# VHH binders against Chlorophyllide a oxygenase, chloroplastic (CAO), part 5

Target 1, 101 residues: Chlorophyllide a oxygenase, chloroplastic (CAO), of Arabidopsis thaliana (Mouse-ear cress) (q9mba1r221to321)
Amino acid sequence: WYPVAFTADLKHDTMVPIECFEQPWVIFRGEDGKPGCVRNTCAHRACPLDLGTVNEGRIQCPYHGWEYSTDGECKKMPSTKLLKVKIKSLPCLEQEGMIWI

## First folded at step 20 (VHH)

Design x3 (from x1 with Y99F)
Fold by ESMFold2, fold request of step 21:
Structure x3 (fold): chain B 101 residues (1-101), chain A 122 residues (1-122)
Amino acid sequence: as target 1 above (101 residues)
Amino acid sequence: EVQLVESGGGLVKPGGSLRLSCAASGFTFSRYAMAWFRQAPGKEREFVSAITGEGDTVYADSVKGRFTISRDNAKNSLYLQMNSLRAEDTAVYYCAAQFEYIYFRWDDYDYWGQGTLVTVSS
């Protein structure tokens, strides 16, 4: 496990971009309040997700509004039929005042 | 053991057509998303098209309207019909498989074939 963020920095509508395993990731909280870690790249047009917003446990890409849950599943595609699309996620644990991956 | 085997590659003139096939074994084919990627010399492997177990499809912008992905779950086979071929389509084409969901990055797919070469040249 690697500690990558402080619990205090991760609120329900914020996100923490990180670099780990030579890849960009972003951490945000899901609907259940637990942290998740997904690759910081929207599937739609490869836009960095940390340029978007977090609402109700979903991170929304600013490009065309695709939304992802903490397990990386795309939950909304505003301009098209929703397909079973995912981005990579990592296991994520909150313990001892820190977020671990 | 999971096995994916591509076939159908070859030399074709611009404007021509080819149909690629991928024979799959060793997993429950209907439960997997299947994808085609391609790799031209000196470039990284890039997304071409994918299809869910339910038959929903997605295409890279560069191939929309020219390529058609399909699958036959009874035959454990994936297909790519390539029409109106251009020199830019020259590449080794790979089939890939991942459980349930489509991914757009090649390094998120668990299973890969060895590739079949498509050359589009006069």
Scores: ipSAE 0.535, ipTM 0.815, lowest interface PAE 1.3, mean pLDDT 88
Fold by OpenDDE, fold request of step 21:
Structure x3 (fold): chain B 101 residues (1-101), chain A 122 residues (1-122)
Amino acid sequence: as target 1 above (101 residues)
Amino acid sequence: EVQLVESGGGLVKPGGSLRLSCAASGFTFSRYAMAWFRQAPGKEREFVSAITGEGDTVYADSVKGRFTISRDNAKNSLYLQMNSLRAEDTAVYYCAAQFEYIYFRWDDYDYWGQGTLVTVSS
């Protein structure tokens, strides 16, 4: 575990993009308020998710509106059938004013 | 031991067709999302198509309308029907398996085969 963001920067409707393992990730709070860390790349067309919004614990891609939960599961695919799709997630926890992965 | 073994690759002319197969063993096949990836010379492995355990399918834009992914859970087999093949379809094709969910990145799949070469050339 190592700290990657400050708790203070992670509000319910904000997100923190980070680079880890030479890959882009994004941290946001889930529906339960706990932080999650997922790839900063939408599964649909590889749009950076940090360009979008956090809505009710899900990160939404601004391109086509795909939404993901903190475990990386796609929860919404507008105008198409919802498929069992995920993006990779990392274990994430909040402690001592920091977000850790 | 998990095994994925691709077959069906070969040389075909543009406009031709091939059918790839992937024989799976060592895991509960019906619970896994199966995918086809391909790697052209000098390029990174790219997503081609995937199918969930329930039979839902997804395709890369470059192959939509030409390729069809299917599976036979009773035979633990994955298939890729490739029609209207183009030179740019030339690649080593890999089958991949991941528990429950489709991923669109190669390195997010836990299991993959050795690949089968597809060459589309006049």
Scores: ipSAE 0.781, ipTM 0.895, lowest interface PAE 0.5, mean pLDDT 96
Fold by OpenDDE, fold request of step 21:
Structure x3 (fold): chain B 101 residues (1-101), chain A 122 residues (1-122)
Amino acid sequence: as target 1 above (101 residues)
Amino acid sequence: EVQLVESGGGLVKPGGSLRLSCAASGFTFSRYAMAWFRQAPGKEREFVSAITGEGDTVYADSVKGRFTISRDNAKNSLYLQMNSLRAEDTAVYYCAAQFEYIYFRWDDYDYWGQGTLVTVSS
């Protein structure tokens, strides 16, 4: 486990982009308030997700509105049938004022 | 042991057709999303198409209208019908498997085959 962000920087409606393992990731809080870490790249057109918003525990891509939960599952695909699609997620926990992955 | 074995690759003229197959074993095929990726020399492996266990399909923009992905769960087989082939379709084609969900990145799939070469040339 490695500390990658401060708890104080991770509000219910904020995101913390990070680089880990030479790849871009983004941390945000799920509906249950627990932190999650997913790839900072939308599965649809590879748009950075940290450019979007966090809505009710899901991260929303600003390009076409695809939404992802903290486990990386796509929960919304506007203007198309919802498919079983995921982006990669990393185990994430909050402890001692820090977010760990 | 999980195995994915591609076949059907070869040399074809531009505008021609080719059908790839992937034989799967060692896992519950019907519960896995299956995908085709391809890699041209000097390029990254790129997504081509995928199909869920339920039969829902998705395609890269570059192959829409030309390629068709399908599966036969009774035969544990995945297929890629490639029509109207172009020179830029030349690549090694790989089949990949992931439990339940489609991914659009190659390295997010746990299982993959050895690949089959497709060459489109006049």
Scores: ipSAE 0.778, ipTM 0.892, lowest interface PAE 0.5, mean pLDDT 96
Fold by ESMFold2, fold request of step 21:
Structure x3 (fold): chain B 101 residues (1-101), chain A 122 residues (1-122)
Amino acid sequence: as target 1 above (101 residues)
Amino acid sequence: EVQLVESGGGLVKPGGSLRLSCAASGFTFSRYAMAWFRQAPGKEREFVSAITGEGDTVYADSVKGRFTISRDNAKNSLYLQMNSLRAEDTAVYYCAAQFEYIYFRWDDYDYWGQGTLVTVSS
Protein backbone atom coordinates (compact mmCIF):
# COMPACT_ATOMS: atom_id res chain seq x y z
CA TRP B 1 0.00 0.00 0.00
CA TYR B 2 1.16 3.58 -0.80
CA PRO B 3 -0.27 6.78 0.68
CA VAL B 4 -1.00 9.23 -2.17
CA ALA B 5 -3.43 11.87 -0.85
CA PHE B 6 -4.98 13.31 2.32
CA THR B 7 -8.62 12.44 2.99
CA ALA B 8 -9.42 16.13 3.48
CA ASP B 9 -8.34 16.94 -0.09
CA LEU B 10 -11.08 14.77 -1.61
CA LYS B 11 -14.51 16.38 -1.69
CA HIS B 12 -17.49 15.05 -3.63
CA ASP B 13 -16.64 17.21 -6.66
CA THR B 14 -12.82 17.32 -6.65
CA MET B 15 -10.07 15.12 -7.95
CA VAL B 16 -6.42 14.46 -7.12
CA PRO B 17 -4.10 13.61 -10.02
CA ILE B 18 -1.07 11.50 -9.07
CA GLU B 19 1.90 9.78 -10.69
CA CYS B 20 2.50 6.24 -9.44
CA PHE B 21 3.92 3.04 -10.97
CA GLU B 22 5.25 5.25 -13.80
CA GLN B 23 1.70 6.02 -14.99
CA PRO B 24 -0.73 8.88 -14.46
CA TRP B 25 -3.74 8.23 -12.19
CA VAL B 26 -6.56 10.33 -10.82
CA ILE B 27 -8.39 9.86 -7.54
CA PHE B 28 -11.99 10.97 -6.98
CA ARG B 29 -15.01 10.01 -4.88
CA GLY B 30 -17.77 7.79 -6.20
CA GLU B 31 -21.46 8.22 -5.57
CA ASP B 32 -21.11 6.18 -2.37
CA GLY B 33 -18.49 8.64 -1.10
CA LYS B 34 -15.65 6.12 -1.30
CA PRO B 35 -12.45 6.99 -3.12
CA GLY B 36 -11.47 5.35 -6.39
CA CYS B 37 -8.37 5.52 -8.57
CA VAL B 38 -8.44 5.32 -12.37
CA ARG B 39 -5.90 5.88 -15.12
CA ASN B 40 -5.75 9.57 -15.98
CA THR B 41 -6.46 9.04 -19.66
CA CYS B 42 -9.88 9.06 -21.32
CA ALA B 43 -10.40 6.03 -23.55
CA HIS B 44 -12.01 8.15 -26.27
CA ARG B 45 -9.22 10.52 -27.33
CA ALA B 46 -6.56 10.00 -24.64
CA CYS B 47 -7.40 13.34 -22.99
CA PRO B 48 -6.18 13.65 -19.38
CA LEU B 49 -9.24 13.17 -17.17
CA ASP B 50 -7.95 15.58 -14.53
CA LEU B 51 -8.74 18.40 -16.99
CA GLY B 52 -12.43 17.56 -16.61
CA THR B 53 -14.94 17.56 -13.77
CA VAL B 54 -16.40 15.27 -11.13
CA ASN B 55 -20.18 15.24 -10.90
CA GLU B 56 -22.35 12.83 -8.90
CA GLY B 57 -19.52 10.33 -8.42
CA ARG B 58 -18.41 10.27 -12.04
CA ILE B 59 -15.37 11.84 -13.64
CA GLN B 60 -16.16 13.46 -16.99
CA CYS B 61 -13.66 13.98 -19.76
CA PRO B 62 -13.81 17.59 -21.01
CA TYR B 63 -13.34 16.65 -24.69
CA HIS B 64 -16.50 14.70 -25.61
CA GLY B 65 -18.02 14.10 -22.19
CA TRP B 66 -17.34 10.41 -21.60
CA GLU B 67 -17.96 9.66 -17.92
CA TYR B 68 -16.32 7.03 -15.71
CA SER B 69 -17.18 5.57 -12.32
CA THR B 70 -14.51 4.82 -9.73
CA ASP B 71 -14.06 1.25 -11.00
CA GLY B 72 -13.13 2.61 -14.43
CA GLU B 73 -16.35 1.66 -16.22
CA CYS B 74 -17.48 4.15 -18.82
CA LYS B 75 -21.03 5.13 -17.84
CA LYS B 76 -21.88 7.67 -20.53
CA MET B 77 -20.89 8.32 -24.13
CA PRO B 78 -22.90 11.43 -25.10
CA SER B 79 -22.49 11.19 -28.88
CA THR B 80 -22.81 7.42 -29.37
CA LYS B 81 -24.42 4.25 -28.02
CA LEU B 82 -22.97 3.26 -24.66
CA LEU B 83 -20.62 0.31 -24.98
CA LYS B 84 -19.00 -1.84 -22.29
CA VAL B 85 -15.73 0.10 -22.07
CA LYS B 86 -13.38 0.43 -19.12
CA ILE B 87 -10.19 2.20 -18.19
CA LYS B 88 -7.77 0.70 -15.68
CA SER B 89 -8.54 1.18 -11.99
CA LEU B 90 -6.51 0.43 -8.88
CA PRO B 91 -7.62 -0.72 -5.44
CA CYS B 92 -8.13 2.33 -3.27
CA LEU B 93 -8.89 2.70 0.42
CA GLU B 94 -9.28 5.44 3.00
CA GLN B 95 -7.43 4.99 6.27
CA GLU B 96 -5.57 7.07 8.89
CA GLY B 97 -6.57 10.38 7.27
CA MET B 98 -5.02 9.25 3.98
CA ILE B 99 -5.98 7.72 0.66
CA TRP B 100 -3.96 4.58 -0.20
CA ILE B 101 -3.42 2.64 -3.43
CA GLU A 1 -5.57 -23.00 -19.34
CA VAL A 2 -6.44 -20.16 -21.69
CA GLN A 3 -5.36 -20.30 -25.33
CA LEU A 4 -5.90 -17.93 -28.23
CA VAL A 5 -4.61 -19.05 -31.65
CA GLU A 6 -4.67 -16.72 -34.64
CA SER A 7 -4.65 -17.83 -38.25
CA GLY A 8 -5.31 -16.46 -41.73
CA GLY A 9 -2.36 -14.10 -42.18
CA GLY A 10 -0.45 -13.91 -45.43
CA LEU A 11 0.76 -11.82 -48.34
CA VAL A 12 -1.81 -9.77 -50.22
CA LYS A 13 -1.64 -6.88 -52.67
CA PRO A 14 -3.02 -3.41 -51.91
CA GLY A 15 -6.78 -3.27 -52.34
CA GLY A 16 -7.09 -6.94 -51.52
CA SER A 17 -8.89 -8.76 -48.74
CA LEU A 18 -7.96 -11.16 -46.01
CA ARG A 19 -9.87 -12.81 -43.17
CA LEU A 20 -8.25 -13.50 -39.81
CA SER A 21 -9.52 -16.05 -37.29
CA CYS A 22 -8.81 -16.55 -33.59
CA ALA A 23 -9.73 -19.82 -31.90
CA ALA A 24 -10.30 -19.48 -28.17
CA SER A 25 -10.33 -22.07 -25.40
CA GLY A 26 -10.04 -22.31 -21.63
CA PHE A 27 -12.59 -19.67 -20.65
CA THR A 28 -16.28 -18.82 -21.08
CA PHE A 29 -15.91 -17.12 -24.45
CA SER A 30 -19.26 -15.30 -24.42
CA ARG A 31 -18.31 -13.52 -21.17
CA TYR A 32 -15.19 -11.91 -22.64
CA ALA A 33 -14.62 -8.85 -24.74
CA MET A 34 -12.37 -9.75 -27.65
CA ALA A 35 -10.00 -7.46 -29.50
CA TRP A 36 -7.56 -7.29 -32.37
CA PHE A 37 -4.32 -5.39 -31.99
CA ARG A 38 -1.54 -5.04 -34.53
CA GLN A 39 2.16 -4.36 -34.29
CA ALA A 40 4.27 -3.02 -37.13
CA PRO A 41 8.03 -3.60 -36.91
CA GLY A 42 9.61 -1.40 -34.25
CA LYS A 43 6.27 -0.06 -33.01
CA GLU A 44 4.05 -0.65 -30.00
CA ARG A 45 0.91 -2.80 -30.38
CA GLU A 46 -1.97 -0.61 -31.45
CA PHE A 47 -5.71 -1.09 -31.13
CA VAL A 48 -7.56 -2.22 -34.26
CA SER A 49 -11.02 -3.33 -33.21
CA ALA A 50 -12.96 -4.92 -30.37
CA ILE A 51 -16.27 -6.66 -29.79
CA THR A 52 -18.18 -7.30 -26.57
CA GLY A 53 -19.70 -10.64 -25.64
CA GLU A 54 -23.03 -9.13 -26.68
CA GLY A 55 -21.74 -8.22 -30.13
CA ASP A 56 -21.22 -4.46 -29.85
CA THR A 57 -18.23 -3.32 -31.91
CA VAL A 58 -15.70 -0.51 -31.97
CA TYR A 59 -13.03 0.31 -34.53
CA ALA A 60 -9.92 2.43 -34.73
CA ASP A 61 -10.47 5.38 -37.08
CA SER A 62 -7.82 4.08 -39.48
CA VAL A 63 -9.78 0.88 -40.20
CA LYS A 64 -13.44 1.98 -40.00
CA GLY A 65 -15.37 1.05 -43.11
CA ARG A 66 -12.66 -1.40 -44.26
CA PHE A 67 -12.46 -3.92 -41.43
CA THR A 68 -15.30 -5.87 -39.82
CA ILE A 69 -14.90 -7.66 -36.49
CA SER A 70 -17.24 -10.52 -35.67
CA ARG A 71 -17.51 -13.43 -33.27
CA ASP A 72 -19.22 -16.80 -33.19
CA ASN A 73 -19.84 -17.66 -29.55
CA ALA A 74 -20.96 -21.19 -30.42
CA LYS A 75 -17.59 -21.86 -32.09
CA ASN A 76 -15.50 -19.85 -29.58
CA SER A 77 -14.09 -17.94 -32.51
CA LEU A 78 -13.24 -14.32 -33.29
CA TYR A 79 -12.85 -12.98 -36.83
CA LEU A 80 -11.51 -9.92 -38.61
CA GLN A 81 -12.55 -9.35 -42.22
CA MET A 82 -10.01 -6.98 -43.75
CA ASN A 83 -10.98 -5.28 -47.02
CA SER A 84 -9.34 -2.54 -49.10
CA LEU A 85 -5.98 -3.35 -47.58
CA ARG A 86 -3.19 -0.79 -47.68
CA ALA A 87 0.56 -1.02 -47.17
CA GLU A 88 0.10 0.68 -43.78
CA ASP A 89 -1.94 -2.33 -42.60
CA THR A 90 1.20 -4.51 -42.72
CA ALA A 91 1.73 -5.85 -39.19
CA VAL A 92 1.52 -8.85 -36.92
CA TYR A 93 -2.13 -9.08 -35.83
CA TYR A 94 -2.90 -10.28 -32.31
CA CYS A 95 -6.07 -11.62 -30.74
CA ALA A 96 -6.66 -10.49 -27.16
CA ALA A 97 -9.24 -11.16 -24.46
CA GLN A 98 -10.41 -9.41 -21.31
CA PHE A 99 -13.35 -10.12 -19.04
CA GLU A 100 -16.56 -8.30 -19.95
CA TYR A 101 -15.23 -4.85 -20.96
CA ILE A 102 -13.34 -3.40 -23.91
CA TYR A 103 -10.07 -1.62 -23.12
CA PHE A 104 -8.21 0.45 -25.70
CA ARG A 105 -4.75 -0.11 -24.21
CA TRP A 106 -2.94 -3.32 -25.02
CA ASP A 107 -1.46 -3.60 -21.52
CA ASP A 108 -4.97 -3.92 -20.02
CA TYR A 109 -5.68 -7.28 -21.72
CA ASP A 110 -4.98 -10.49 -19.82
CA TYR A 111 -4.81 -13.04 -22.64
CA TRP A 112 -2.99 -12.94 -25.97
CA GLY A 113 -2.45 -15.09 -29.00
CA GLN A 114 0.89 -15.62 -30.75
CA GLY A 115 0.06 -13.34 -33.67
CA THR A 116 -0.38 -13.85 -37.41
CA LEU A 117 1.59 -11.85 -39.97
CA VAL A 118 -0.22 -9.77 -42.58
CA THR A 119 1.89 -8.29 -45.36
CA VAL A 120 0.35 -5.86 -47.83
CA SER A 121 2.73 -5.29 -50.73
CA SER A 122 2.78 -5.10 -54.41
Scores: ipSAE 0.535, ipTM 0.817, lowest interface PAE 1.2, mean pLDDT 89

Design x4 (from w5 with S54E D110E)
Fold by OpenDDE, fold request of step 21:
Structure x4 (fold): chain B 101 residues (1-101), chain A 122 residues (1-122)
Amino acid sequence: as target 1 above (101 residues)
Amino acid sequence: EVQLVESGGGLVKPGGSLRLSCAASGFTFSRYAMAWFRQAPGKEREFVSAITGEGDTIYADSVKGRFTISRDNAKNSLYLQMNSLRAEDTAVYYCAAQYEYIYFRWDDYEYWGQGTLVTVSS
């Protein structure tokens, strides 16, 4: 486990982009308030997700509005039928004032 | 051991058609999302199409209306019908498998085939 962000920087409606393992990731809080870490790239057109918003525990791509939960599962596809689509996620936990992956 | 074996590639003229097949073994095929990717010389491997275990499909914009992905779970087989082929469709086509979910990045799939070459040329 590695500390990658401060708890204080992770509000319910904020996100923290990070680079780990030579890949871009983004940390945000889910509906249950627990932190999650997913790849900072939308599955649809590879848009950075940290440019979007966190809405009710899901991160929303600003380009076409695709939304993802903290486990990387796509929960909304505004312009098509919702399919079983995911982006990669990393194990993430909050402890001692830090976010760990 | 997991195995994915592509077939059906070859040389075809622009406007022609090909049908690719992928034979799968070593895993519960019906529970996996299956996908086709392709890689042209000097380019990155790109998403072409995918199909869930339930039969829901998705396509890259570049192949919509021309390509059709399908599967036969009883035969552990994946197919790609390619119509109205263009020069820019020239690539090695790969079959990929991932448990339950579709991914749009090639490196997010657990299993891959060896690929089959498709050449579209006049």
Scores: ipSAE 0.780, ipTM 0.896, lowest interface PAE 0.5, mean pLDDT 95
Fold by ESMFold2, fold request of step 21:
Structure x4 (fold): chain B 101 residues (1-101), chain A 122 residues (1-122)
Amino acid sequence: as target 1 above (101 residues)
Amino acid sequence: EVQLVESGGGLVKPGGSLRLSCAASGFTFSRYAMAWFRQAPGKEREFVSAITGEGDTIYADSVKGRFTISRDNAKNSLYLQMNSLRAEDTAVYYCAAQYEYIYFRWDDYEYWGQGTLVTVSS
């Protein structure tokens, strides 16, 4: 486990971008309030997800509005039929005032 | 042992057509998303197209309207019909497989073929 963020920095509608394991990641809270960690790159056009928003436990890419849950599954594709698409996710733990991956 | 074996590459003139095949074995083909990637000399592998086990398809913008991905689950085979070929399509084409979901990054795919060379030259 590696500590990568403080619990206080992760609110329900915000996100924390990090660089770890030579890859960009973003941490945000799911619908259950628990943190999740996904690659900070929208599957569609590689747009950084940290430029978007977090609403109701989903992170939304600002480019075409694709939304992802904390396990990386794409849950909405506004301009096309929803397909089985995923981005990479990492295990994520909240303990002792910090977020760990 | 999992195997993916591409075939059908070759030399073709600009504007021409070519059909690639990928024969799969060693896993439950219908449960896997299948994808084509390509790698031009000196460049990273890039996404070309993918298809779910159910037959839903996605294409990179650079090939949309020119390339058609398909699969035959009874024959454990994946295909790529390439029309209106351009010099920029020159690359080694790779077949890839991942369980259930399409990923756009090459490093998120579990199984890979050896590649088949497509050269588009006048």
Scores: ipSAE 0.503, ipTM 0.801, lowest interface PAE 1.3, mean pLDDT 88
Fold by ESMFold2, look of step 20:
Structure x4 (fold): chain B 101 residues (1-101), chain A 122 residues (1-122)
Amino acid sequence: as target 1 above (101 residues)
Amino acid sequence: EVQLVESGGGLVKPGGSLRLSCAASGFTFSRYAMAWFRQAPGKEREFVSAITGEGDTIYADSVKGRFTISRDNAKNSLYLQMNSLRAEDTAVYYCAAQYEYIYFRWDDYEYWGQGTLVTVSS
């Protein structure tokens, strides 16, 4: 486990971009309030997700509005039927005032 | 042992067509999303098309309307029909597999074939 952020910096509508394991990641809170960590790259167009927004536990890509849950599953595709698409996620937990991956 | 074997590559003139095949073994084919990637010299593998176990398809914008992905779960086979080929389609084409979900990044796929070369030239 690596400590990568403080609990106080991760609110329900914010995200924390980080670099770890030679890849960009982004941390945000899911619908249950627990943190998750996904690759900071939207599946569609490879847009960085930290340029988007977090609403109701989903991170939304700013390019075409695809939304992801904390496990990386795409939950909404505004202009097409929803297909089984994912982006990579990492285990993520919150302990001792910090976020760990 | 999991194995993916591509075939059907070759030399074709611009505007021509080719059909690629990928024979799969060693896993429950119908449970896996299947994808085609391609790699031109000096570039990373790029996404071409993918198909879920249920038959839903996604295409890169550069091939949409020209390429058709399909699968035959009874024969454990994946196909790519390539029409209206262009010089820019020249690459080694790879078959890839990942459980259940489509990913757009090559490094998120678990199984890979060795590739088949497609050359589009006059």
Scores: ipSAE 0.531, ipTM 0.805, lowest interface PAE 1.1, mean pLDDT 88
Fold by ESMFold2, fold request of step 21:
Structure x4 (fold): chain B 101 residues (1-101), chain A 122 residues (1-122)
Amino acid sequence: as target 1 above (101 residues)
Amino acid sequence: EVQLVESGGGLVKPGGSLRLSCAASGFTFSRYAMAWFRQAPGKEREFVSAITGEGDTIYADSVKGRFTISRDNAKNSLYLQMNSLRAEDTAVYYCAAQYEYIYFRWDDYEYWGQGTLVTVSS
């Protein structure tokens, strides 16, 4: 496990972009309040997800509004039928005031 | 042992057509998302098209309206019909597989074929 963020910095509507394992990631809280870590690149057009918003446990890309849960599954595609699309996610836990991946 | 074997590549003039095939074995084909990627000289593999086990399809913008992905789960086969070919379509085309979900990054796919060369030239 690697400590990558402080618990206090991760509110329910915010996100923490990080670089780890030579890749860009973003940390945000899911609907259950637990942190998750996904690749910081929207599957659709490679837009950085940290430019978007977090609402009700989903991170939304600002370009076309695709939304992702903390396991990387795309949960909403506003202009089309929802398809089985994912982005890579990492294990993520909250312990002793820190977020670990 | 998992195998993906592409075929159907060749030389074609601009505006022409080719049909690529990928024969799959060693896994439950209907449970996997299948994709085509291509690699031009000096470039990374880039996403072309993908299809879920249920038959839902996604295309890169550069190929929409010209390429059609399909699968036959009874024959464990994936296809790519390529029409209105252009010089910029010249590449080695690869068949790839990943469980259940489509990914757009090549490095998120588990299984790969050896590739088939498509050359579009006068």
Scores: ipSAE 0.530, ipTM 0.812, lowest interface PAE 1.2, mean pLDDT 88
Fold by OpenDDE, look of step 20:
Structure x4 (fold): chain B 101 residues (1-101), chain A 122 residues (1-122)
Amino acid sequence: as target 1 above (101 residues)
Amino acid sequence: EVQLVESGGGLVKPGGSLRLSCAASGFTFSRYAMAWFRQAPGKEREFVSAITGEGDTIYADSVKGRFTISRDNAKNSLYLQMNSLRAEDTAVYYCAAQYEYIYFRWDDYEYWGQGTLVTVSS
């Protein structure tokens, strides 16, 4: 486990982009308030997700509105049928004022 | 042992058609999302199409309207019907499998075939 962000910087409507294992990731809080870590790249057109918003525990891509939960599952595909699509996620926990992955 | 074996590649003229097949074994085929990727010389491996266990499909913009992905779970087979082929479709085409979910990155798929070469040339 590695500390990658401060708890104080992770509000319910904020995201913390990080680089880990030479790949871009983004941390945000899920619907249950627990932190999650997913690839910082939308599955649709590879747009960075940290450029978007956190909506009720899901991060929304600003390009076409695709939304992802903390486990990386796509929960919304506007104007299309929702498919079983994922982006990669990392285990994430909050402890001692820090976010760990 | 998991195996994915592609077939059906070959030489075709622009505007022609090919049908690729992928024979799968060693896992519960119907529970896996299946995908086609392709890699042209000097380029990265790119997403072409995918199909869920339930039969839902998705395509790269470059192949929409020309390619059709399908599967036969009873035969543990994946197919790619390629119509109106173009020179830029020339590549090695790979079959990939991942449990339940479709991914758009090639490195997120667990199982791969050896590939089959498709050459589109006049």
Scores: ipSAE 0.760, ipTM 0.891, lowest interface PAE 0.5, mean pLDDT 95
Fold by OpenDDE, fold request of step 21:
Structure x4 (fold): chain B 101 residues (1-101), chain A 122 residues (1-122)
Amino acid sequence: as target 1 above (101 residues)
Amino acid sequence: EVQLVESGGGLVKPGGSLRLSCAASGFTFSRYAMAWFRQAPGKEREFVSAITGEGDTIYADSVKGRFTISRDNAKNSLYLQMNSLRAEDTAVYYCAAQYEYIYFRWDDYEYWGQGTLVTVSS
């Protein structure tokens, strides 16, 4: 486990982009308030997700509105049928004032 | 042992057609999302198409209207019908498998074939 962000920086409606393992990731809180870490790249058109918003525990891509939960599952595909699509997620926990992955 | 074996590659002229097949074994095929990726020389492996266990499909913009992905769960087989082929379609084509979900990155799939070469040239 590695500390990668401060708890204080991770509010219910904020995101923390990070670079880990030579890849871009983004941390945000799910509906249950627990932190999640997913690829910082939308599966649809590779738009950085940290440019979007966190809504009700899901991260929303600003380009076409695709939404992802903390486990990386796509929960919304506007203007198309919802498919079983995921982006990569990392195990994430909150402890001692830090977010760990 | 899990195996994915591609076939159907070859040399074709622009405007021609090919049909690729992928024979799967060693896992519950119907529960896996299957995908086609391709890699041209000097380029990254890129997403071409995918199909869920339920038969829902998705395509890269570059192949929409020309390629058709399909599967036969009874035969543990994945197919890619490629029509109106272009020089830009030249690549090694790979089939990939991942439990339940489609991914758009190649390195997120658990199983891969060895690939089959498709060359489109006049």
Scores: ipSAE 0.791, ipTM 0.900, lowest interface PAE 0.5, mean pLDDT 95

